# VH-VL binders against Exosome complex component CSL4 homolog (exos-1): the designs that were tried, part 26

Target 1, 208 residues: Exosome complex component CSL4 homolog (exos-1), of Caenorhabditis elegans (q9xxd2)
Amino acid sequence: MLAETLVAPGDKVLDAIGEYRMGKGLYEANRRIFASVAGFVNVYGFRDKSDNLVQVIEVRRSEDQLDNELLPFHGAIVTAKVMAVGLRFAKCDIISIGDKVYKKRFSALLPKKKLRPLEPELSEPFKNFVRPNDYILAKVCEDAEIKDKFVLSIAEDELGVVLCRGRFGEPMQKVDWNTVVSTRTGKTEPRKMAKVPQKCTLPTQSVA
Key: E = the ipSAE of ESMFold2; O = the ipSAE of OpenDDE; V2 = 0.75 times the mean of E and O plus 0.25 times the DockQ between their complexes.

## First folded at step 12 (VH-VL; framework fv_dalutrafusp)

Design g5 (from a6 with heavy chain S31R; at its last look DockQ between E and O 0.46; V2 from the best seeds 0.00; counts 0 for: pae E 2.04 > 2)
Fold by ESMFold2, look of step 12:
Structure g5 (fold): chain C 208 residues (1-208), chain A 120 residues (1-120), chain B 107 residues (1-107)
Amino acid sequence: as target 1 above (208 residues)
Amino acid sequence: EVQLVQSGAEVKKPGESLKISCKASGYSFTRYWIGWVRQMPGKGLEWMGIIYPGDSDTNYAGKFKDQVTISADKSISTAYLQWSSLKASDTAMYYCARFYDNYYSYFDYWGQGTLVTVSS
Amino acid sequence: DIQMTQSPSSLSASVGDRVTITCRASQDISSYLNWYQQKPGKAPKLLIYAASSLQSGVPSRFSGSGSGTDFTFTISSLQPEDIATYYCQQEYETPYTFGQGTKVEIK
């Protein structure tokens, strides 16, 4: 049975296309058919307008099959979007872990006590650290009282805001690790900026 | 189950002080916010403020800041709303409610209400 | 403060009718919106949170939708026990303001 055969890029799948129509994940060279991706050979058919049987051969990647996605785990570094700033938590969506962008978003909480190290009774207002629509680099951690959601921390210096926009949607530029400035109004806003190596690319449009 | 029992109706004169109570049972009192909501006669609901009994952290709506005091006594699982000097405009129904604060937040359990009438 | 505007202020409908109430926020509040029911002489009761999520024990005839600034609450088939005033509430930022309310009556 040719169907369900595991192949690697460059493996020969057929000596000739024959009666098959070529689908995804294949290429032809020297009248032979080869896999262009790693995956499983799949054959399916249908009848055309003239009632002729048409069979299609393809290679499906394993990532196109339903698998258990790796959940955010304790200690993982994630990118999250701040959705709202509540009473004791910023409400966040985890969007990626390392290089992997998740197919779904995971709800998470950023407690006020996780904004800076060793300050469980932080006196500064939440807005000095993060605001809605910020993107943050954060660490997944545990909390004794919060068991039904992922918990994030930006307490470490390398964690914090990586992207933010001002009131008018304009880019905000870093002044220092605790301050950004509006490219439109010139006014500053506090943020806890992540201290990670980044290349800054200026937008192609000039600021107003 | 979870229950919030408020103190009884009050009839007061302008200038008098008042402290109404909201006694909680059936859950860990220090793990949930308790909020106060005013409903003036024939009017809608107004968010007044909330307290986290675990550390007495409070948040007030601007129009109620400095007009009322929200407090809690965790030893008896009771939240309070108090006025130092009542006005006739304070006549209203006052509800306490437990506020669930998580990724989504809402008032999930409500007291029966305390009617406060302030008149000469 | 975020202002929440409901419409209509009141309505009258027959048993079995579909009832629709709207709520508009003065700014984008994502989906951080709750709906409460208050029957005459009673305390309010949560029906819907997160704009569209039904609270446990709430009949499925109640539903909500919307995000951003415009939200809709629907009773698919009005029942006699649904006579009440309905309130939206934003929980995006303090103070967590309520709408003015919509009074629902049977004709």
Scores: ipSAE 0.547, ipTM 0.794, lowest interface PAE 2.0, mean pLDDT 85
Fold by OpenDDE, look of step 12:
Structure g5 (fold): chain C 208 residues (1-208), chain A 120 residues (1-120), chain B 107 residues (1-107)
Amino acid sequence: as target 1 above (208 residues)
Amino acid sequence: EVQLVQSGAEVKKPGESLKISCKASGYSFTRYWIGWVRQMPGKGLEWMGIIYPGDSDTNYAGKFKDQVTISADKSISTAYLQWSSLKASDTAMYYCARFYDNYYSYFDYWGQGTLVTVSS
Amino acid sequence: DIQMTQSPSSLSASVGDRVTITCRASQDISSYLNWYQQKPGKAPKLLIYAASSLQSGVPSRFSGSGSGTDFTFTISSLQPEDIATYYCQQEYETPYTFGQGTKVEIK
């Protein structure tokens, strides 16, 4: 049963659209239908102006808050680990929503345009904001260009790095909202630190 | 179908300038990176650099920085690799490739390569 | 720059043999590793992405494994058409460096 199946961005919903009309929260790629948002697959029917029965398939969010906690949702504040920093995106794993830790990590992208309100410079866009292995508070948001992954933003002042380690795996200490210092070397590094500390669950991980 | 078609083989002398091309088709040119990879005769693949035609964002490997220029003309879906002054050591096969950039990234489509020979 | 070291540089095996190639990164690159096949006189072809994901249309005899610094590429049963040089590539950070390649030949 397609109905009430929980899906995340990028999940295949149908092998083909078939007799369905595509509703919200879906996109087509290579004749396959995928979810572009987290939610439940819903199929509903209606009669069109010509009295034809039309079936629409969509991904809909639950109105139940408990259901919404099963997957990251738009507007949610999550804790994520920066896995890698690319050219346009930081690649992140969502590990928790609020104080609830997910059993499974969700892949997410942090676009450079979502680092701050103003678009950062093209060259090394992430240099002053986040580094691999950083833990960040981020907001799940929408990006029309990204349909198959969760999208994160740290543009708000309250969002950003909450935990970071140096190149030797040492803890970094916050100097200010834009700077951290290595407890080992004393060297400062730029980071966009979250200004509003929120309770988050962070795994104890060593930097390899 | 996604295709990358590169310009033909070049035979040049040291000191000459050169611009080779990679014409893309079958996809939105401005939404994918195009990278250039060098392969010297009998050697391995070398990542040279990459360009995002949508905004002309460019990244070079240090070895190739200021040695070559990567550009793109989105109006004709073409990427370029150019030298202002060729060296004999620039003799190589040059590949362009589409770079899919997501949570994971890779070169999924490749041009046929352009052989550049620089000799006195 | 992240250095990628492949082993061996070359190997010769018989049809039907299991072939294993290793790639080591100079630092932890998680699973951000790709494998390419380059047949003689041809452009490279993507075989594996994300360390272990098989590219569409690639035969199932090809596989990849590993994470962190050590990765393995495997051909479960070597075929004549598999004569090629294989390359690993990290996509953890720019420059996205390649390994030096492993030349696979048939005995």
Scores: ipSAE 0.833, ipTM 0.931, lowest interface PAE 0.6, mean pLDDT 92
ESMFold2 (binder alone), look of step 12: mean pLDDT 94; pTM 0.950

Design g6 (from a6 with heavy chain G54R; at its last look DockQ between E and O 0.43; V2 from the best seeds 0.59)
Fold by OpenDDE, look of step 12:
Structure g6 (fold): chain C 208 residues (1-208), chain A 120 residues (1-120), chain B 107 residues (1-107)
Amino acid sequence: as target 1 above (208 residues)
Amino acid sequence: EVQLVQSGAEVKKPGESLKISCKASGYSFTSYWIGWVRQMPGKGLEWMGIIYPRDSDTNYAGKFKDQVTISADKSISTAYLQWSSLKASDTAMYYCARFYDNYYSYFDYWGQGTLVTVSS
Amino acid sequence: DIQMTQSPSSLSASVGDRVTITCRASQDISSYLNWYQQKPGKAPKLLIYAASSLQSGVPSRFSGSGSGTDFTFTISSLQPEDIATYYCQQEYETPYTFGQGTKVEIK
């Protein structure tokens, strides 16, 4: 039974919709049904206005907090590593939710529109915010255009880069909330630094 | 079915202007990037640039920046590559391709190519 | 710009042979690498994305592996229809540069 299966965005739930009606947290692509949110697959039935039994398939969050910690969820604060910076998205791997470090990395996108409250310029939108190999504190959010991946935001002041390295792999030091300096070269670079009140301890992750 | 249909072969002289087209169908034109790839005779593929038709966001390879213009008309699902002044060295096959942009990105559908010949 | 270097530039093998092509990036590009096939007189075709993911409809004899800077494309059993030039392409950062290509021929 499909029921109670934990799914992440992009996971296939059904090969075909069949007799089910699509509920929340799902989308159809190439006649297949996929999860658009993290949660558990739920199937429930109800009688419609014509007294027909209708079965709905959906993805729901668990009410159990422990279950929700198994996967990133909307509104959660996560630590992610920027893997690459693309045209519309920074490509990220979610490493932890809060203080919980996952063995498995979750793929996520950081859209350019989620870098700051105001829409960034079209050209090189990430240049002043994040770079590959940066670790960011981000919020998991929803994006109607992105259904198959987790979506991140660093738009809030408390969110942003928490650890970054220079072009030579050297650690960068925060100068201010928008600037870091290379410990090797002394050159400054723009970064949106997270305004965290407390020391953020990041796990040592080797990108081998 | 996703299709990219390019305009026909062009024979031009140096100094002439040219605009070639790539008409897309079978998908939401404004939801994918369209890229242009050059292939000189007997040579490899060269990434030229890319456009997001929704807002006309454009990115060029340095080599092609200011050498060509990439544009799109979303009303007719068509992307364009144009030269203001052709050179003999512009002789090549030009491909348009749909660019899927996600956690991973790739050119998944390609046009048939447009051969541009520039000779005196 | 990230430079992509393929090896070899050309090769000739027999039907049924295992064919291996390598691609090296000038920097770490994680797994953001694609492989394309271009048959003579035709447009390129995507075969592999994300370094090792087989595109839908592509025969299983094609495979990709690697991460970081070194990548490998393999044809487990070369078929006559596989005569083509193969290209790697990085999707790590713009410009999304191609390798110089590897021409595969049958003896």
Scores: ipSAE 0.846, ipTM 0.939, lowest interface PAE 0.5, mean pLDDT 92
Fold by ESMFold2, look of step 13:
Structure g6 (fold): chain C 208 residues (1-208), chain A 120 residues (1-120), chain B 107 residues (1-107)
Amino acid sequence: as target 1 above (208 residues)
Amino acid sequence: EVQLVQSGAEVKKPGESLKISCKASGYSFTSYWIGWVRQMPGKGLEWMGIIYPRDSDTNYAGKFKDQVTISADKSISTAYLQWSSLKASDTAMYYCARFYDNYYSYFDYWGQGTLVTVSS
Amino acid sequence: DIQMTQSPSSLSASVGDRVTITCRASQDISSYLNWYQQKPGKAPKLLIYAASSLQSGVPSRFSGSGSGTDFTFTISSLQPEDIATYYCQQEYETPYTFGQGTKVEIK
């Protein structure tokens, strides 16, 4: 409701800032928050170093809406689709950041060493963590060797698989942080599951 | 310039051991996979397996697992394919190739091939 | 293991002909498919990666298309130097299997 609202300069956006951090295109008067430019209200969030949810509210001008999509940035929490599992990393497409779906997908790599926080020489097979067609909640990060692609991590407990399907295309149900079960066969599969649902946006239709 | 130079042709008898080599030059040897591909006489290409020289991480096709050993010596930028006991069915051309592994992956540079003939 | 099936297994065509080769995967491999050319007596050479992306230095008469399970490789106008065997290869999951090959000859 609040996000994507069209506002003009002087329009009230909020009665109080509350827990939001004030972004661009806003000003405060009489403890109320007003638009300083014409545009669309946008809200986005991230977790800081102390694991607090920080939400930013801003007004984006119509011309900013027409500019190139904002690229994923270091530390951002994104939703990505696992496209294939390669030799040392999963090949992923970033589809959204927070609750905003990108117009295009961004290629990314999920290295094996970014699957767990404390195991630099991971012994378990990659398939115990993610599989093709899984949707994951991940953090954009850096890698010493990978400089030409976005790099993802699911090492933190809050990150991991949020949606997956079994070998027959059936929905899988989360059992715990490392296990899903087929709604069709009752058989279990390992995955690294996201601990607690966070804000994420998934496609509303199945991909072919 | 990237080059992969393989050891010369071999004529062997069944039961003998063999180690063929693939010397890489013109790039950072430890930053790319090296794979081995078999081509039996008059037949197609078969993916045998692959090694990452930095840490010797390997992956074998099932039919070649425990039949051959893939190894690398990063101090001399050389990959190896090795048999402990050759069979007549091992007669083939063997190629090494550099594997670019990123979002897109492929064999981008190939050795000239090593013909191995195993006959009584 | 993912099986890759090419058709035809061989063909003969005249110089200037359009040549089409197909490759079918035993499961959905998205666009993770490569095409290689092997001229007689030579090592293979990469022509196309990612189903449709032309490798640097490869003539534009070569092209590829497809996704999922069905892929096509085309030579728009066959030249004498294109006599070779052509292989598809999936790189979706190990082992990264090749098709059985398609031998192209001039008639």
Scores: ipSAE 0.709, ipTM 0.866, lowest interface PAE 1.2, mean pLDDT 86
ESMFold2, look of step 12: ipSAE 0.705; ipTM 0.863
ESMFold2 (binder alone), look of step 12: mean pLDDT 94; pTM 0.951
ESMFold2 (binder alone), look of step 13: mean pLDDT 94; pTM 0.950
OpenDDE, look of step 13: ipSAE 0.577; ipTM 0.819

## First folded at step 13 (VH-VL; framework fv_dalutrafusp)

Design i1 (from g6 with heavy chain D55E D57E; at its last fold request DockQ between E and O 0.55; V2 from the best seeds 0.75)
Fold by ESMFold2, fold request of step 14:
Structure i1 (fold): chain C 208 residues (1-208), chain A 120 residues (1-120), chain B 107 residues (1-107)
Amino acid sequence: as target 1 above (208 residues)
Amino acid sequence: EVQLVQSGAEVKKPGESLKISCKASGYSFTSYWIGWVRQMPGKGLEWMGIIYPRESETNYAGKFKDQVTISADKSISTAYLQWSSLKASDTAMYYCARFYDNYYSYFDYWGQGTLVTVSS
Amino acid sequence: DIQMTQSPSSLSASVGDRVTITCRASQDISSYLNWYQQKPGKAPKLLIYAASSLQSGVPSRFSGSGSGTDFTFTISSLQPEDIATYYCQQEYETPYTFGQGTKVEIK
């Protein structure tokens, strides 16, 4: 496959652009496509406004320099880490979309009203749903009052906590979809657990 | 343009009630928390609590809960700190401040302070 | 409540000196830490948020670093107008506690 091929400046990448759209790290000369930097050939796709598949070919300095990563989009299912629980929302970092781990974390907010769909007057404390250092499966959504950050929801049953640890860093085990128990102390804590098998990708270096 | 103007210094006796004010201007009053910070003579800053004026939602530090009342009147863009019965230990400088609450949060604008002196 | 401990409690330094203040949190607060300056007789002023982000209009001689439990505030070249008490504040969980303050004087 052409993707993942290592190239140097001046190497021919394609004899003609064909169906690809030309991206970063390439130039055209004599109707041929050449690398303008050293790196790896990368191909990615998206659908435009007219639902046409567009494939872009580019050269990156390394696998770690994916400059044109797909941003979290409305309706996307993401894995996020809860960094802190504030006054009206949890402060989260989006770490992956589907099975793909982002190289960059995206700041996001999980508002109180996005914790459950059918409880407009949320009476339970925020900590009964999520806590700092939890990993959650969430949907990217819109909010009327939050315009400068990605907004998350865990209101759907399929969304919620997928990994959490207790106050001593110990694993917590699911008791039911609303309760976990400490493997160290035996004490329970409320959480809103995701009701699907864990399918999200977690950072490998953060697991320990 | 953002401005917080506090009421003037107060000299009171123990047992008296007091309500000090913090009038906000230059921004949407209902879109930001207002916090109160105490500074006893020669001492550091103490976070007392905050209010979100739109819903009158409050959050107090434990030592101040039930000792003071934080309130707001959104019709005149004013927050209040109130004691029902002052003690000599309430002698301090009291600041109001606007709290920006987002992914990172902080007090970005402060009132000039209100000195409250409680003595016989 | 999260306890914030500053060190030193006071210091005296000459104009042009590098000044360092530390702040330790009683638990991991990630980077949810602010630094404020309070000049004598004045209200506090925000200098740094997010542990290291300089507020608009703050001179570049001020800087902050750290995450987790240990944080550092630095004035690279002390100026006469920097006479003040400096406070750290965590904004990780309520109550959003302040450190006890560090008084900086010119000698």
Scores: ipSAE 0.738, ipTM 0.879, lowest interface PAE 1.0, mean pLDDT 86
Fold by OpenDDE, fold request of step 14:
Formats: C-alpha cells, sequence, structure tokens
Structure i1 (fold): chain C 208 residues (1-208), chain A 120 residues (1-120), chain B 107 residues (1-107)
C-alpha cells in the first residue's frame, strides 16, 4: 500500500501516474513519479464538477515527531559530512539531528548560494567555506532547482563548519568565524565556522 | 531527444584563430553544464574545461587555462571553444558533452566530435 | 590534479570471457568515479556512474566496483560489440581527469 509510506527526496513513489492526479511533493521523470520532499505518501479523493471521482497522490510532511526522527525534515538543523566540493554545490551526507544518529546517511547538496545570506561573489572559491571531510551544522531547506536530494544551507551565522581536519589529518582549530589554523603546521585556512557554543560534540560513531 | 551537434572538421595553419561550436537540443540548455574534452590522435581523453551557460561560469584545467576560451550563447543553446592562435600541437578531436551536476556527476550525452587539423 | 591510472593499457580476450579493468586514483575520491566506453571512430558513452551504478540502457554484463583509490570495471561475458577503449574518470574535484584508457580487443 502506497499510503503512509515514508519517502525522501528522490525516492520512487510510482512507476507511472496511472489514474492518479499528481499533488504536492512529487515530480515526474521518465514517466515515473518521485518524491521531491520528505514525508509520507498520501492519497485522497474528491468529486469533480462532473461528479467524477478524482484521486490525488501527494507527499505530506509528517507532524509526527517519531517520523521526523527517521528522516530529515524541512527546517531541521542537522549534522552533515562534506563528501566532495563540486562546481555549484558541496556534496554532503546527512548523519544526525542533534544527538540522534540516523539509521542511514542521506545524500544532500549544499548550494553555493546557500553559503551566505548574500550570494557569494563568483570569484570566491567554494573551498573558502567548506572542504571535503568537514563536518557542518546545516539547515534542511528547499530549492526549486533540486528535487531529488535534500538541500542544505549554512547561510545563517549559527551554521557552518563545526569540525575540520588539515591535509595531514590533524585537527584544525578555530581562529575566528572565518578562519581555522592547523595544529600541525600553524597555517591558516578559510572556513565558514558555525557560531555555536564550543561544545559541539559530534557523535563518535559518525567520525568513522 | 537530447542531442549535441558540433561544427564540422577544420583545417588550419599555425597562428590562425578558430572557434568551433556545439549546439544543444532536446533539453533545457541552462540547466546543465557543457564540458569540452580533447583527444589527440591515438591518445586518451583530456578534460579541458566546462561552462554553465545560465551564468556563463567557466572552469578550466590548468593546462588549458589561457590557451582556449569556452563560451556559450543561451539564445541559441550553443557552446563554443576558441583559440586565438593555433599551434600544430592543437591537432586533435574535440568533444563537447552535457554534464549532469548532482550528488553524483557525469557526462551523459556527447557531441559527435570536431576534428581540428593544424599544419603548415 | 588527481591522477587516474588504468591497468592494463590493452588486452585481448575471447568472446564469452570475463574482462577486468582496474583504475587507481592518486588520492581518495570516495565513489566519485565514472566509466566510459569509446568505440572506434565514435564519441564516448557513459556506462557506469558513482563507481557501481549502471547507466540506463546499458547491458547488465557491465559492472563497476570499488571506493577510495581502487576501482574495478568488469565485463562478465565479452561480446563482439564490446570492442572499444574504456576510460575511468574522477568527479571528486576539478579538473575531472580521465584515466589513460584500456583498449579491449577480441582474439
Amino acid sequence: as target 1 above (208 residues)
Amino acid sequence: EVQLVQSGAEVKKPGESLKISCKASGYSFTSYWIGWVRQMPGKGLEWMGIIYPRESETNYAGKFKDQVTISADKSISTAYLQWSSLKASDTAMYYCARFYDNYYSYFDYWGQGTLVTVSS
Amino acid sequence: DIQMTQSPSSLSASVGDRVTITCRASQDISSYLNWYQQKPGKAPKLLIYAASSLQSGVPSRFSGSGSGTDFTFTISSLQPEDIATYYCQQEYETPYTFGQGTKVEIK
């Protein structure tokens, strides 16, 4: 039964739309229907003006706290690992929400436009904000251009890098909100650091 | 159907300028990157650079930086690769390809290639 | 730049044989690796993305595996139409470099 199934962005909901009308939280690709948001699949019916029964399929956000512990939800603050830095976004794995580790990692994108409140200048490289293997505190948000993955933002001052290592694997220390220093070499590097109280303890299991 | 159609073969002399084209169709041109790949005779594939037509943002491999210019015209869904002054060493097949940029990225559609021959 | 090294540079096998090609990255690139097929006189074609995901429409005899620095491309049963040069490509960071290629021929 399709109804009440929890889905994440990019999950296939239907092989074809069939007799359903497509509602919110879904998109079509290659005649298949996919979720564009995290939530549960809902089907509801109504009679149209011609007294025909119309069935609508949609993905609704769950209001259940238990469901929200299973999937990243819009507006949630999550911990993610930067896996790679691409041309327009960083590729990230969502690991946890607060102290709760998800059962699986969720693929996410951190767009360049969501690094700062104002669009960064094209001249600033992505590596000035985040680098591979960094752990970030990020907000789950929406992007109209990205439908098949979670979207992250670190634009808010309280969001950003919380843990980073240098080229030799050494821990980096925060100098200020925009700079870290290698504990091995003493060299500084740019990072957008989260303005969080110093006690951001990452779950130990997430660092493996 | 997604298609990339490149301009025809070119025969040039050293010192001449050249601009070759890649016309895209069957998809939203501004939603994907276009990359250029060089293949010298009997050799492998070389990543040259890439352009995001929507913003005209470009990225070049160091070897090709300042050696070539990548551009795009959104109005006609066409990407370009150009030389100000050709060298004999520029003799190669040049491919354009659509680059899907997501959590995973790849070149999913390729042009047929443009053969450029530079000889005195 | 990340260097991609393929092995072997060329191989010859019989129809029905299992063919294996390896690709090594100069650094850890996670699973950000693609495999392309280029037939003689043709443009490259994407076969595998994300190290092990088969591109739509590609025969199931093609597969990829690996993560980090070492990757493997496999043809489970070589067919005559598989005569081509195969390339790995990293998408971890720009420039997105290719391996030198492996030429596959039939005996």
Scores: ipSAE 0.905, ipTM 0.956, lowest interface PAE 0.5, mean pLDDT 93
ESMFold2, look of step 13: ipSAE 0.720; ipTM 0.875
ESMFold2 (binder alone), look of step 13: mean pLDDT 94; pTM 0.947
OpenDDE, look of step 13: ipSAE 0.829; ipTM 0.947
ESMFold2, fold request of step 14: ipSAE 0.729, 0.724; ipTM 0.872, 0.868
ESMFold2 (binder alone), fold request of step 14: mean pLDDT 94, 94, 94; pTM 0.949, 0.946, 0.951
OpenDDE, fold request of step 14: ipSAE 0.840, 0.851; ipTM 0.954, 0.954
ESMFold2, look of step 14: ipSAE 0.683; ipTM 0.850
ESMFold2 (binder alone), look of step 14: mean pLDDT 94; pTM 0.950
OpenDDE, look of step 14: ipSAE 0.833; ipTM 0.949

